# VHH binders against Mitochondrial amidoxime reducing component 2 (Mtarc2): the designs that were tried, part 30

Target 1, 303 residues: Mitochondrial amidoxime reducing component 2 (Mtarc2), of Mus musculus (Mouse) (q922q1)
Amino acid sequence: GTVAWRRTRPRRRRQLQQVGTVSKVWIYPIKSCKGVSVCETECTDMGLRCGKVRDRFWMVVKEDGHMVTARQEPRLVLVSITLENNYLTLEAPGMEQIVLPIKLPSSNKIHNCRLFGLDIKGRDCGDEVAQWFTNYLKTQAYRLVQFDTSMKGRTTKKLYPSESYLQNYEVAYPDCSPVHLISEASLVDLNTRLKKKVKMEYFRPNIVVSGCEAFEEDTWDELLIGDVEMKRVLSCPRCVLTTVDPDTGIIDRKEPLETLKSYRLCDPSVKSIYQSSPLFGMYFSVEKLGSLRVGDPVYRMVD
Key: E = the ipSAE of ESMFold2; O = the ipSAE of OpenDDE; V2 = 0.75 times the mean of E and O plus 0.25 times the DockQ between their complexes.

## First folded at step 11 (VHH; framework vhh_lunsekimig_d3)

Design bb2 (from aa8 with A33G; at its last look DockQ between E and O 0.73; V2 from the best seeds 0.00; counts 0 for: pae E 4.3 > 2)
Fold by ESMFold2, look of step 11:
Structure bb2 (fold): chain B 303 residues (1-303), chain A 121 residues (1-121)
Amino acid sequence: as target 1 above (303 residues)
Amino acid sequence: EVQLVESGGGVVQPGGSLRLSCAASGFTFSDYGLYWYRQAAGIERELIASINSGGRTDYVDSVKGRFTISRDNSENTMYLQMNSLRAEDTGLYYCAAGTYDWETGEYFQYWGQGTLVTVSS
């Protein structure tokens, strides 16, 4: 009889090029509040997780549900968080600490919130922590809300309606993507240009990479770190929020942003996305879930 | 004052062609993404074609191979060449120009008033 072709189509074997090493991992449970450095993290499709604590699953809102960030209330960056199994412990200058259960009663009100022009839900964390933030910030009444995965997040199509080529993902209260990455070398280079040196915490990355050249991360598309595969979304455009000193809570409004504008503007071909915002760091989506840790090699996956 | 003015709509037989234009003023045209939307009667308007500041184009499946979006930055004008028109293409066609405001985190769009395309035998 006649012989048919019997080959299965093999999956393309990707070559791995080590581009660096994970030097720091940060989780920011409450949007705009202080980050927590961890040695190991789970990486979910909605971002980093340590136990039951997830990156940017909490945010401070006004009474009407509109988000509040360190742009409006810079002292939010001084609110520190201790990660526990079932609880968060919050501390801030001049305040007694407060303990918040991670699992909230189902009877707590679900707010219709507004974040970067998009609607998103959040479960009220109770009057005690609402009063705590109100007393701390002093400017008006505030509440704390929590996202959970039973709620609808903000999808790529809603975040970037004109960038239909981007891969699908979903976020709770992060600005734009599940994972934000910067290299140490990029910060070192920036600091050579500044009178007052800045810390990585100004930029709030989830993953910090050592062992590469400055701005090399601008070229990274697909990464393998530990068990996790990640895919580039967009460069991270920077705004005045980057000028909030994480140690003092004082907003400069000028540096490091003005220096970044002098050398980190986008190519003309993508001005419709970035305009005049300077670029520093990279946004990624999670394509294969898993775990990663400080010390893991960072591989660029190439065809 | 931002202005987007569509022209080139009309009545055409199935299989025919039309060329839509969108003349823009009041903003830096070359820095914006440009879009064509269409709205059939009683239906939400839908994005059908886009072109970014670098010339990258994208189309919904129903118009691929039939419609071509283009831009002329020196004339501040965007075009939609519509070939092999079908009855289902009948509707109001809107041009739009958009960009991201990273200070607010919002996507802004400016809209034209629309130009009517009718495909009928």
Scores: ipSAE 0.162, ipTM 0.603, lowest interface PAE 4.3, mean pLDDT 89
Fold by OpenDDE, look of step 11:
Parts: sequence; structure tokens; C-alpha cells
Structure bb2 (fold): chain B 303 residues (1-303), chain A 121 residues (1-121)
Amino acid sequence: as target 1 above (303 residues)
Amino acid sequence: EVQLVESGGGVVQPGGSLRLSCAASGFTFSDYGLYWYRQAAGIERELIASINSGGRTDYVDSVKGRFTISRDNSENTMYLQMNSLRAEDTGLYYCAAGTYDWETGEYFQYWGQGTLVTVSS
């Protein structure tokens, strides 16, 4: 039997072209709460990690398990988080600080939660923090849940059932993808069109890139940052959450979303995905795990 | 009112062909992904074919090469051409139209009532 040695076509050494530099990295431990700026991050298959803290592995839910975001409770964006080795410290206006362990007992209750129409599990973080969020938001009873790696995440097939060509990945409580990226130049462009300027925090990216042209990130298919390889998944469709002021927690419901709608609508061929939502920022999956740092060059990988 | 109405089901011999239609109304048809599902007796409903708003198609392995999904946006109708039918293709066939509401973060689908396909000798 002639073992046809499939000549592994020499992996054509992908040419690297620098397209920018990492200027900021943010992790959002709790969905819809304030981001934590970090200098270095590990990029995992499910998103960014800093120490034991993973991006959007915590989520506020109603007692029935439904997700709560800044769309419903805009003041969530005012909850600040401090990362410690084994603890998260939460702070908010008018509240006393609360300290949470990062590692929860296995005996803590697991809830069935619902996020963007999909089911996902979450471990209860306890009554104390539940009461803290309830007292802070003052609208109804809330719980805080944590995703752990023993649980099944939301798969691409479930997230995008009509888009079979997308990469296979799994996420916990992020909206769409493991990594969210925006360029500084894109924000500058947007601000030239706004009466009231907005800052990057309105859009809650994981990675901010400097040194490129406005919306150049829309053309990036594969990226190398540090020792991490990323592949583009989708553009980021923007919703009313972008109209929440990160400093005041006040929701405008108009800007900058209306301005974005005026010039950043999707191609008609992909309306099933984005509908009438304007596009601002890019979603990436992690193809090769690794680490990246603020100041790292961003390379486009070109065949 | 949103409506999806399937037609074209019936009894066919093994090796035969059927064409299913799904007429849609009450929503912007062109903006939706379209799907065909089937449910055999005692089995969970399964997705068998999809077409996005741009016309990209996908199929499960069991129907690949035999079934073809298509859409006519001008008529608000989706189709499923089924060739080389087998006994295992017997079931209730459902059409669906789905999209994301990014404001609420909810994915939703509209469903038809289904049409019965029976493949028997």
C-alpha cells in the first residue's frame, strides 16, 4: 500500500505587516460593569484573562436567571472593580465596598440563566453580593453569577445558526465573541461627527489599537499580537448600550448610536446578521493562545 | 401579523422528489435567515438546511447533495427541493425565519405549522 506521503505543502510563511500598536487593554470581569485596564493579558479560547479573572465571566441576573445589562440598568456601568489575587472589590456610588472571592465553593448553587435568548449556567456568588446589587440598583432583586470552565459555554453554532462558515468557539457571557477590538482612529472619526464627544469606554472594547487609519480594522482578517493569533469573526453591531454615559450612568438612547447609523450601516448581503445596527469595532476569535501587552505591535497576517 | 405557511408535502416513493414551499408575510423577509427543520416520529426536531440573507446555504450531512434550499425575496417565499428521497426523510417539515434583535440581545425565529412528508413504498 503506497503511503501517499501527502507533501505537507510548506506552510507558506505568512507575511507580517504591522498595522498598529496596542494602546489599551480592558477586561470586564462583570458584564456591563466598568472595565479594568491592564498592561498584560492572556488570550484564551474563551477571551481575555488576567490572573484568575476572566473577561465577562460574571453576570448580574434577575432571580429567574435572565441577564441584566446596562440596557436595562444603566447604572451598572458605574460599578468599579479592583482586581486582587484572590478577590474582587466592587465599588459604586453611595455604596460601601464589597469584597468577593474569585474562587467560589463548589457547593454554591448553579442557576440556569438566559443570555441573548440562549441558555447558560452560572454559579451563585452568594447572598451578600446579591443584596449589594439589589440595594444599589433598587429596582428588583438581583443575583450575581459566575461562569466556570466546568460549564458549557455558548457555541458559535448556537450564537449564529445561519452562519456555519464562522469559526468554532465558545463564550461565557460576552455578547458575541471572545475578543473585541477598536482603533483609536475610528473613535476620532466618530467624534468629528458628534456635538458631544464620547470616549472609548462607551464602546467597551478589550483591545484598543493606535497607529492605523479610521476603520482600517474592518479590513483585518488575521492578526498577530504578541504571541496571540486572532481571526476576524464579525463586525460589532452597536445597540442602545453605546448611549450610556460611562461616567454618569445616564442613558441618552440617541447618541452616538444615531450618528453611527448615518454612515456605518452594514452591506445588504449581511442584513440577516446585523439588521439595521451600525457597525463599530471588530470581533475576533483566538486561533493561537498566548499573551499580549500594551505597546505590542499589531501585525496583519497576509498569505 | 407574521405568518409562515408551508406547502408541497405529501406521499412519495423512495427515490422520488418533492418541492416544499414556505410563504412568508408580516415581516421584512429579505433581512432574515431562512431555515428548514424536520421532525421524525419520536425524534427531536433537527435543522436540515439554511440560507442567509446573502444567499449562503448550509446543509446537514444526511441531506447534502439531495436537498436544495433557496429563496425568492420578491415573492417572500423559501423553497426546499428534495431529491432521491429515502424512508428516513419521513417527517414533519417546518420552515423558519430568524434574526437577532441587537437592541434586546434576543435571537428569535418565526415558525410555520409544518407540512408532512411521507416516503413509503
Scores: ipSAE 0.158, ipTM 0.566, lowest interface PAE 2.6, mean pLDDT 92
ESMFold2 (binder alone), look of step 11: mean pLDDT 81; pTM 0.791

Design bb3 (from aa8 with A33G Y107W; at its last look DockQ between E and O 0.76; V2 from the best seeds 0.00; counts 0 for: pae E 6.9 > 2)
Fold by OpenDDE, look of step 11:
Structure bb3 (fold): chain B 303 residues (1-303), chain A 121 residues (1-121)
Amino acid sequence: as target 1 above (303 residues)
Amino acid sequence: EVQLVESGGGVVQPGGSLRLSCAASGFTFSDYGLYWYRQAAGIERELIASINSGGRTDYVDSVKGRFTISRDNSENTMYLQMNSLRAEDTGLYYCAAGTYDWETGEWFQYWGQGTLVTVSS
């Protein structure tokens, strides 16, 4: 039997082209709460990690397990988080600070939660923090849940059942993908069109890139940052959450979303994915795990 | 009112062919991904074919090379051409139209009532 030695075509040395620099990195421990700026992050298959804290591994839910976001409770964006080695400290206007352990007892209850129409598990963070969120939001009873790495995340097949060509990845409570990236230039462009200027926090990216042209990130297929390799998944469709003022927690429901709709609509060929949602920012999956830092060059990998 | 109505089901011999149709109304058909599902007796409903709004198709392995999904946006109709039918293809076939509501974050689908396909000698 002639073992046809499939000549592994020498992996053509991918050329690296610098397209920008990492200017900011944010982790959002709790979905819809304030981001934490960090200088360095590990990029895992499920998203960014800083120490023991992982991006969007906590989520506020109703008692029935349904997800609560800033779309329903805009004041969530005012909850600030301080990272410690073993604890999260939460603060919000009019509230006393509360300290939560990062590691939960295994005996804590696991809830069946629902996130964007999909089922996912979450471990209860306890009655104290539940009461804290309930007292802060003052609308109904809430719970805080944490994703456990032993749990099954939401897979690409479930997230995008009609898009089989997408990379296979798994996420906890992020909306669509492990990594969200936006360029500074894109924000500048948007602000030239707005009466009231908005800051990057309106869009809640993980990575901000400087030194590129406006919306150049739309052309980036594969990136090398630090020792992390990532691949483009989709554009980020924007919703009403972008109209929540990160400083006041007031929802406008119009800007900057209407302005974005005027010039950032998707190609008709992908309308089934994005529909009428304007596109701002890019989603990436992590192909090679590693670390990146603020100040790292961003390289496009070109065949 | 949203409606999806399947047609074209029936009895066919092994090796035969059928063409299913699904007529849609009450929504912007061109903006939706389209899907064919089937449910055999005692088995869970399974996705067998899909076509997105841009015309990209996907198939499960069991029907690949035999079935073809297509869409006509001008007629608000999707089709499933089924060739080389086998006994294991017997089941209730459902058409669906799906999209993502980015405001709510929910994936939703409209469903037909189904059409029966029986492959028997």
Scores: ipSAE 0.128, ipTM 0.543, lowest interface PAE 3.0, mean pLDDT 92
Fold by ESMFold2, look of step 11:
Structure bb3 (fold): chain B 303 residues (1-303), chain A 121 residues (1-121)
Amino acid sequence: as target 1 above (303 residues)
Amino acid sequence: EVQLVESGGGVVQPGGSLRLSCAASGFTFSDYGLYWYRQAAGIERELIASINSGGRTDYVDSVKGRFTISRDNSENTMYLQMNSLRAEDTGLYYCAAGTYDWETGEWFQYWGQGTLVTVSS
């Protein structure tokens, strides 16, 4: 339905249309590693947060500071994370668990890292977890780094230097934006086209919405969920990372990506942004901070 | 070979007009975003105008209302119409064509060599 909202100092008159309900919320503390399903979350300008744990504030790097993703090391998707008070507990197949503190000593080295062609800082998480990842992956020496808000993130202008119309935001180690959203209906539709069905975890969304039509989220510009207001950035382009099975860590390299390419390529008018990458899900920035929960209604703001 | 060649630069008095052209070859012109950058002496190259594959334009505030970017996909040519020129518009003007590589997460551009615009009495 449509619901009209009035602000104390409105700049524009708005109506609200409920488009769905939050059915799942995921936080991915370590880039490319397994997500954590949560019932409620804070939504910050740099993404989702549960207590001290923030979405994609950790990443695995090579000794030279270049990022490592599931594209190169698909078994990263099997590293599971348990959130404890002040600690992360990591588990992976064939490994003893390791516990690391979320708050790192200020004396730990700050690395110059490289992520998607951009420089970004990361504080070393220590030798024990570095050795843990090195033993798990076995291909070379790896380290784990952590971003903190005293560091400069990657800004809209650096991510999209020629899309100056996009609103300003900043991210740590997420690919493109603070929040990623997909509807359940879009996944159901995709699965009708696949021999081997896939689950939502292939796509790593932060927010999953139920109660709408397939691909309806493609049209959503401004959303209100709980206390949080969000604004559309871009569609989410998909690459070979989407083909990593989250349960086995095996990269298919073809599906579901090839099926997505058959019906989810962009309109020619925006091919300069997306090229040949198929689109699945939407990126959002956070315009009003707050909290949201599984079960919250999702409203679209209509002018 | 990818090639972008600017033309139309020159000397003009304040208040005058120039039209820059950028002839492109070696790629599918209609699929790319197109851009004009300006570099004045002693400062970094700055983006001043863009036009995407669908024809949406964007401008920095200092040129809005005075400059118009356009593209002719049948001629593989981009234009910059510059009106009401000011001394501060003096500089080397570059055309660029760009794309995002979503596999690497990098933005890549092809660049021209530049054409000089001098606004002086």
Scores: ipSAE 0.013, ipTM 0.497, lowest interface PAE 6.9, mean pLDDT 88
ESMFold2 (binder alone), look of step 11: mean pLDDT 81; pTM 0.790

Design bb4 (from aa8 with S50T; at its last look DockQ between E and O 0.67; V2 from the best seeds 0.00; counts 0 for: pae O 5.0 > 2)
Fold by ESMFold2, look of step 11:
Structure bb4 (fold): chain B 303 residues (1-303), chain A 121 residues (1-121)
Amino acid sequence: as target 1 above (303 residues)
Amino acid sequence: EVQLVESGGGVVQPGGSLRLSCAASGFTFSDYALYWYRQAAGIERELIATINSGGRTDYVDSVKGRFTISRDNSENTMYLQMNSLRAEDTGLYYCAAGTYDWETGEYFQYWGQGTLVTVSS
């Protein structure tokens, strides 16, 4: 006969250490487009949700399904989104508003899309919004696609083949994890080093924490916020996308990235993950679902 | 030119041991994660062990406690010590080295050509 083995972990009392307070919560419905500040959010295993609107469940693709981000089309950061229960309203400089339903007809084409070297599905949002993005960006034909939870996301094992010990999760169109967090203090510190100051929106976090020291979040492993428990995945490596000014859509290509490279490079022991990319902010997975809101205390869970 | 060359494969009895080597060149070895994969006849190549740039290791359940991955950065060589071998361990064993390019967001790996391990009763 066969024997089933279970890994045993001793149950321990968990101590809570308050490390700060939630100062801001953002949801970014369309990848690379402007975020929406919210006062309260549900935290699902695939990221933040407000009503039927989910973080990075929409993305712009080329006709062949390859993703388009603000790296290629910086003006995407200027596309603003109004959250409605059943609709998204999009606005951008020089464009008439467009409204699209969150629930798409099941007959809409499902595209095979490509995002950071991984395949993922997306349901076409229709010709009207595709033409809208094409007219706005002007460089080629684009389409908008939507993920839904019946589709297979990008799993931890596919995202991080070299880090197969990480806790299991999956994501739709976020780069790496369901939740991204930065402290206010880390931004304040960065700004002391920059000629042209930047704001938090350059970095596109879901959760901003106040009341801690600069870069303290680098040490946070398990967090409790409201009813939600989160577990550290990885530090957030930064690329040229962080040089796109969220108010103008102009890509600098140097700052704040070059300044970050001067003091935020990884230790050699994790060079296989991060290489030469500077680290700013933290990625988290969601271990216990729930709700959180601006003003909630942030606790570090320790043994 | 990146090169990964496996060696140390062969025929071994059940319960025996074997040590595989993977010699690497053409890249900064210490900056890469390293992997052993195996491929049995008729199935897809399977990741069995990993070791990152800092020496953190991980294994699939079927080899835990029997196989040990290690790296020697001074020799640009990775190893797989295989103990208590079973017939089911028979297959072609590949080494690989990989990392992310965060500027493009692409994950990539370099592969060896493989070395054959046969466990026969």
Scores: ipSAE 0.425, ipTM 0.767, lowest interface PAE 2.3, mean pLDDT 90
Fold by OpenDDE, look of step 11:
Structure bb4 (fold): chain B 303 residues (1-303), chain A 121 residues (1-121)
Amino acid sequence: as target 1 above (303 residues)
Amino acid sequence: EVQLVESGGGVVQPGGSLRLSCAASGFTFSDYALYWYRQAAGIERELIATINSGGRTDYVDSVKGRFTISRDNSENTMYLQMNSLRAEDTGLYYCAAGTYDWETGEYFQYWGQGTLVTVSS
């Protein structure tokens, strides 16, 4: 049997072209709460990690397990988080601070949760923090849950059942993908069109890139940052959450979303994906795990 | 009112061909991904073919090379051309139209009532 030595075509040395620089990195430990700015992050297959804290591995839920976001409770964006080695400290207006352990006992209850119509598990963080969120939001009873790495995440097939060509990845409580990236130039462009200027926090990216042209990130397929390789998944469709003021927790429901709709709609060929949602920012999956830092050059990998 | 109505099912001999149609109304057809499902007796419903709004197609391995999904946006109709039919292709065939609501984060599908395909000698 002639073992046809499939000549592994020498992996054509991908050329690296610098397209920008990492200017900011944010991790959002709790979905819809304030981001934490960090200087360095590990990029895992499921998203960013800083120490023991992982991006969007915590989530506020109703007692029935349904997800609660800033869409329903805009004041969630006012909850600030301080990262410690073994603890998270939560603060919010009118509340006393509460300290949570990062590691939960295995005996804590696991809930069946629902996130964007999909089922996912979450470990209960306890009655104290549940009461804290309930007292803060004052609308109904809430719980805080944590994703456990032993649990099954949401797969690409479930997230995008009509898009079988997408790369396979798994996420906990992020909306769509492990990594969210926006350029500074894109924000500047948007602000030239707005009466009331908005800051980057309105859009809640993980990575902000400087030194590129407006919406140049739309053309980036594969990136190398630090020792991390990432691949584009989709554009970020924007919803009413972008109209929540990160400083006041007030939801406008119009700007900047209406302005974005005026000039950032998707191509008709992909309307089944994005529909009428304007596009702002890019989603990436992690192809090669590693670390990146603020100040790292951003390279496009070109064949 | 949203409606999906399948047609074209029937009895065919092994090796034969059928063309299924699904007529849609009550929604913006061009904005939806379209699907064909089938359900054999005693088996769970399975997705067999997909076409997105841009015309990209995907198939399960068992029907690749034999089945072709297509769409006509002007007529609000999707089709499934089935060639080289086998006994294992027997089942109730459903058309579906799906989309993702990014505001709510919910993916939903509209479904037809199904059309029966029987492959028998």
Scores: ipSAE 0.022, ipTM 0.341, lowest interface PAE 5.0, mean pLDDT 91
ESMFold2 (binder alone), look of step 11: mean pLDDT 81; pTM 0.790

Design bb5 (from aa8 with S30D D31Y; at its last look DockQ between E and O 0.77; V2 from the best seeds 0.00; counts 0 for: pae O 5.3 > 2)
Fold by OpenDDE, look of step 11:
Structure bb5 (fold): chain B 303 residues (1-303), chain A 121 residues (1-121)
Amino acid sequence: as target 1 above (303 residues)
Amino acid sequence: EVQLVESGGGVVQPGGSLRLSCAASGFTFDYYALYWYRQAAGIERELIASINSGGRTDYVDSVKGRFTISRDNSENTMYLQMNSLRAEDTGLYYCAAGTYDWETGEYFQYWGQGTLVTVSS
């Protein structure tokens, strides 16, 4: 048996070019709720992790399992989360705080949920927190569900069935990808065009990068941050959620989305993906697991 | 009204060729990814070929090298050229057009009624 020695082509020493610095890291434990700023994070194949808390592993759903976001309930962005070792503390205007265990009993019911037309499982977080969200939003009955790592996530093949060239990854309740990145310079550029200035929280990124030019992140294919290697997946198409004021929970439905549409539309060749949605921010998959910190240099890996 | 109408199906001998067409109306054709599905008797519907708005194509392994998907945006028509047909290619063939609505977070796919392809000796 001729052992075809696959000559491991010497991994051409990829040159590292610094393109910026991590200025902020956010984890969003509950989809559409407030982000938690952290100094350090683990980057897993399914997204960011801080201790036992994973990015967008919780989600508010209707009783029938359909996803609820700030698009439908803008006031979700006012729910603040405090991370503890074993608990999440939720706070919102006019509500008493509620404390949730991070680890749920295995006996809790598993729901069939639907996100962006795809099916996914979620474990029920209990009646108490369900009632809390119902009382807070006051529109209909809601439940909170948690993704379990034993469950099957949404795969790239399901997310983008026409885009076979994309990396193979799996996500829980994030919209499109494990990691979302935006530069400070891009926000500055956008704000030069707006009457009412917006802050980064409007766009809900995981990683914010400083020290680069506006929209330079659009050119980044492979990045090294800390000991994490990540690869570009897609641009972030923006929707009406960007018009929700993170401080008031009021939805404008116009700005900054209309302004973005005026100068950040996609190339015609990729209209099937982005349609008329303007592009702001970048999606990444994690190729090498590791950790990164605020203050870490961001390197582009160039062949 | 959104419409997708398949045509070109029929009976063909093994090794033969067919060309399917899908005529689309009622939506912005050039913004959509296009798909061919097939469903054999007793089997779940399967995706066999796709073409995005930029013309990038993808195929399942079973049809690679034999089938070619294409689109004509000027005519709002998608095609499937099928060569070297086999008995296992027998089934109902569906065209579909799909896109994401990022405002709602929903993936939309419009479907045709299907055209029957029978490969028999």
Scores: ipSAE 0.025, ipTM 0.344, lowest interface PAE 5.3, mean pLDDT 91
Fold by ESMFold2, look of step 11:
Structure bb5 (fold): chain B 303 residues (1-303), chain A 121 residues (1-121)
Amino acid sequence: as target 1 above (303 residues)
Amino acid sequence: EVQLVESGGGVVQPGGSLRLSCAASGFTFDYYALYWYRQAAGIERELIASINSGGRTDYVDSVKGRFTISRDNSENTMYLQMNSLRAEDTGLYYCAAGTYDWETGEYFQYWGQGTLVTVSS
């Protein structure tokens, strides 16, 4: 008698489970300023890009290079941005619009900037836009700087020195990761708990997903969207900055943050990362570059 | 007042073992990642082992398989079991505890004063 060969099955299987659909894509060219909704985007290793405009590649700084955010200057959230081929058009309440070129002369001064306790470079965007922000904010002299891909970004090891297991990536002026994602269901659930409802723009996600359960994104490790593969970095810890109303520029300092604290605190096993900050949304790194668009199915890759 | 106090250092022959302790007070111990650093003469302090609040550990290659970091959250104490000691393990060993401040976006650490480990050459 002959005996059939027994084939060993693979121990690990990568299956795709559709968990939702991309409902919105946002790019925030200038940190703390108003986002731009787009229908399609490239996903680079440093975040989303639409044409020549890259997510959080611009930042307002003080003359000494220290970062300014909507925490210090809440009215930054009212600065709106129109994307053009080779320039950005900025508008804000009480201001004449200003146009700045996306491509800056290589000879423009490179500033040593400070962002959340880390050093990072930024190329000066020129005196006209610096004066524009200074006139708008009125509290001191400000400048606008732009990150250049030839510059060193903020690396995972510098951002998360206690989390050696995280895969390496770099960011320009985003707080923590190249891509930020929240589901619509999570916002709907939060709004059932609030007296004054909030909109997604309070949380500044890059990708919004519909068609899943509230907070389901907390469990998503690896995602496939369009051609893009993304890997979970960490949950997004929320601070008082998320209490800035994106329509008025008024900082509440309590809501929606206090409500989030009532039900979104981390598991004790990860308190060394999050402490008492409530968690809302997820940070991802980009593992396979490509394009994605509104309407793409979102797949979770599972074993 | 935040305090980190190391103990258990001493003199040992090559191949020997020591167990270091780090007693912590003045903060919520469970909210901190814990670390052992060592500093040999003329060298920058180097991180050699870490353990997060949930017990996940990591080690530099030179100590993997020889050193074991652990924590006892009920006693607010961290340990370093050092086995198969070598002359290059000689140095001042520091306990550290670190966490994130998400209001500022910064990471910060508290440090102990160190305990001396000498491996005979």
Scores: ipSAE 0.279, ipTM 0.648, lowest interface PAE 3.2, mean pLDDT 89
ESMFold2 (binder alone), look of step 11: mean pLDDT 81; pTM 0.788

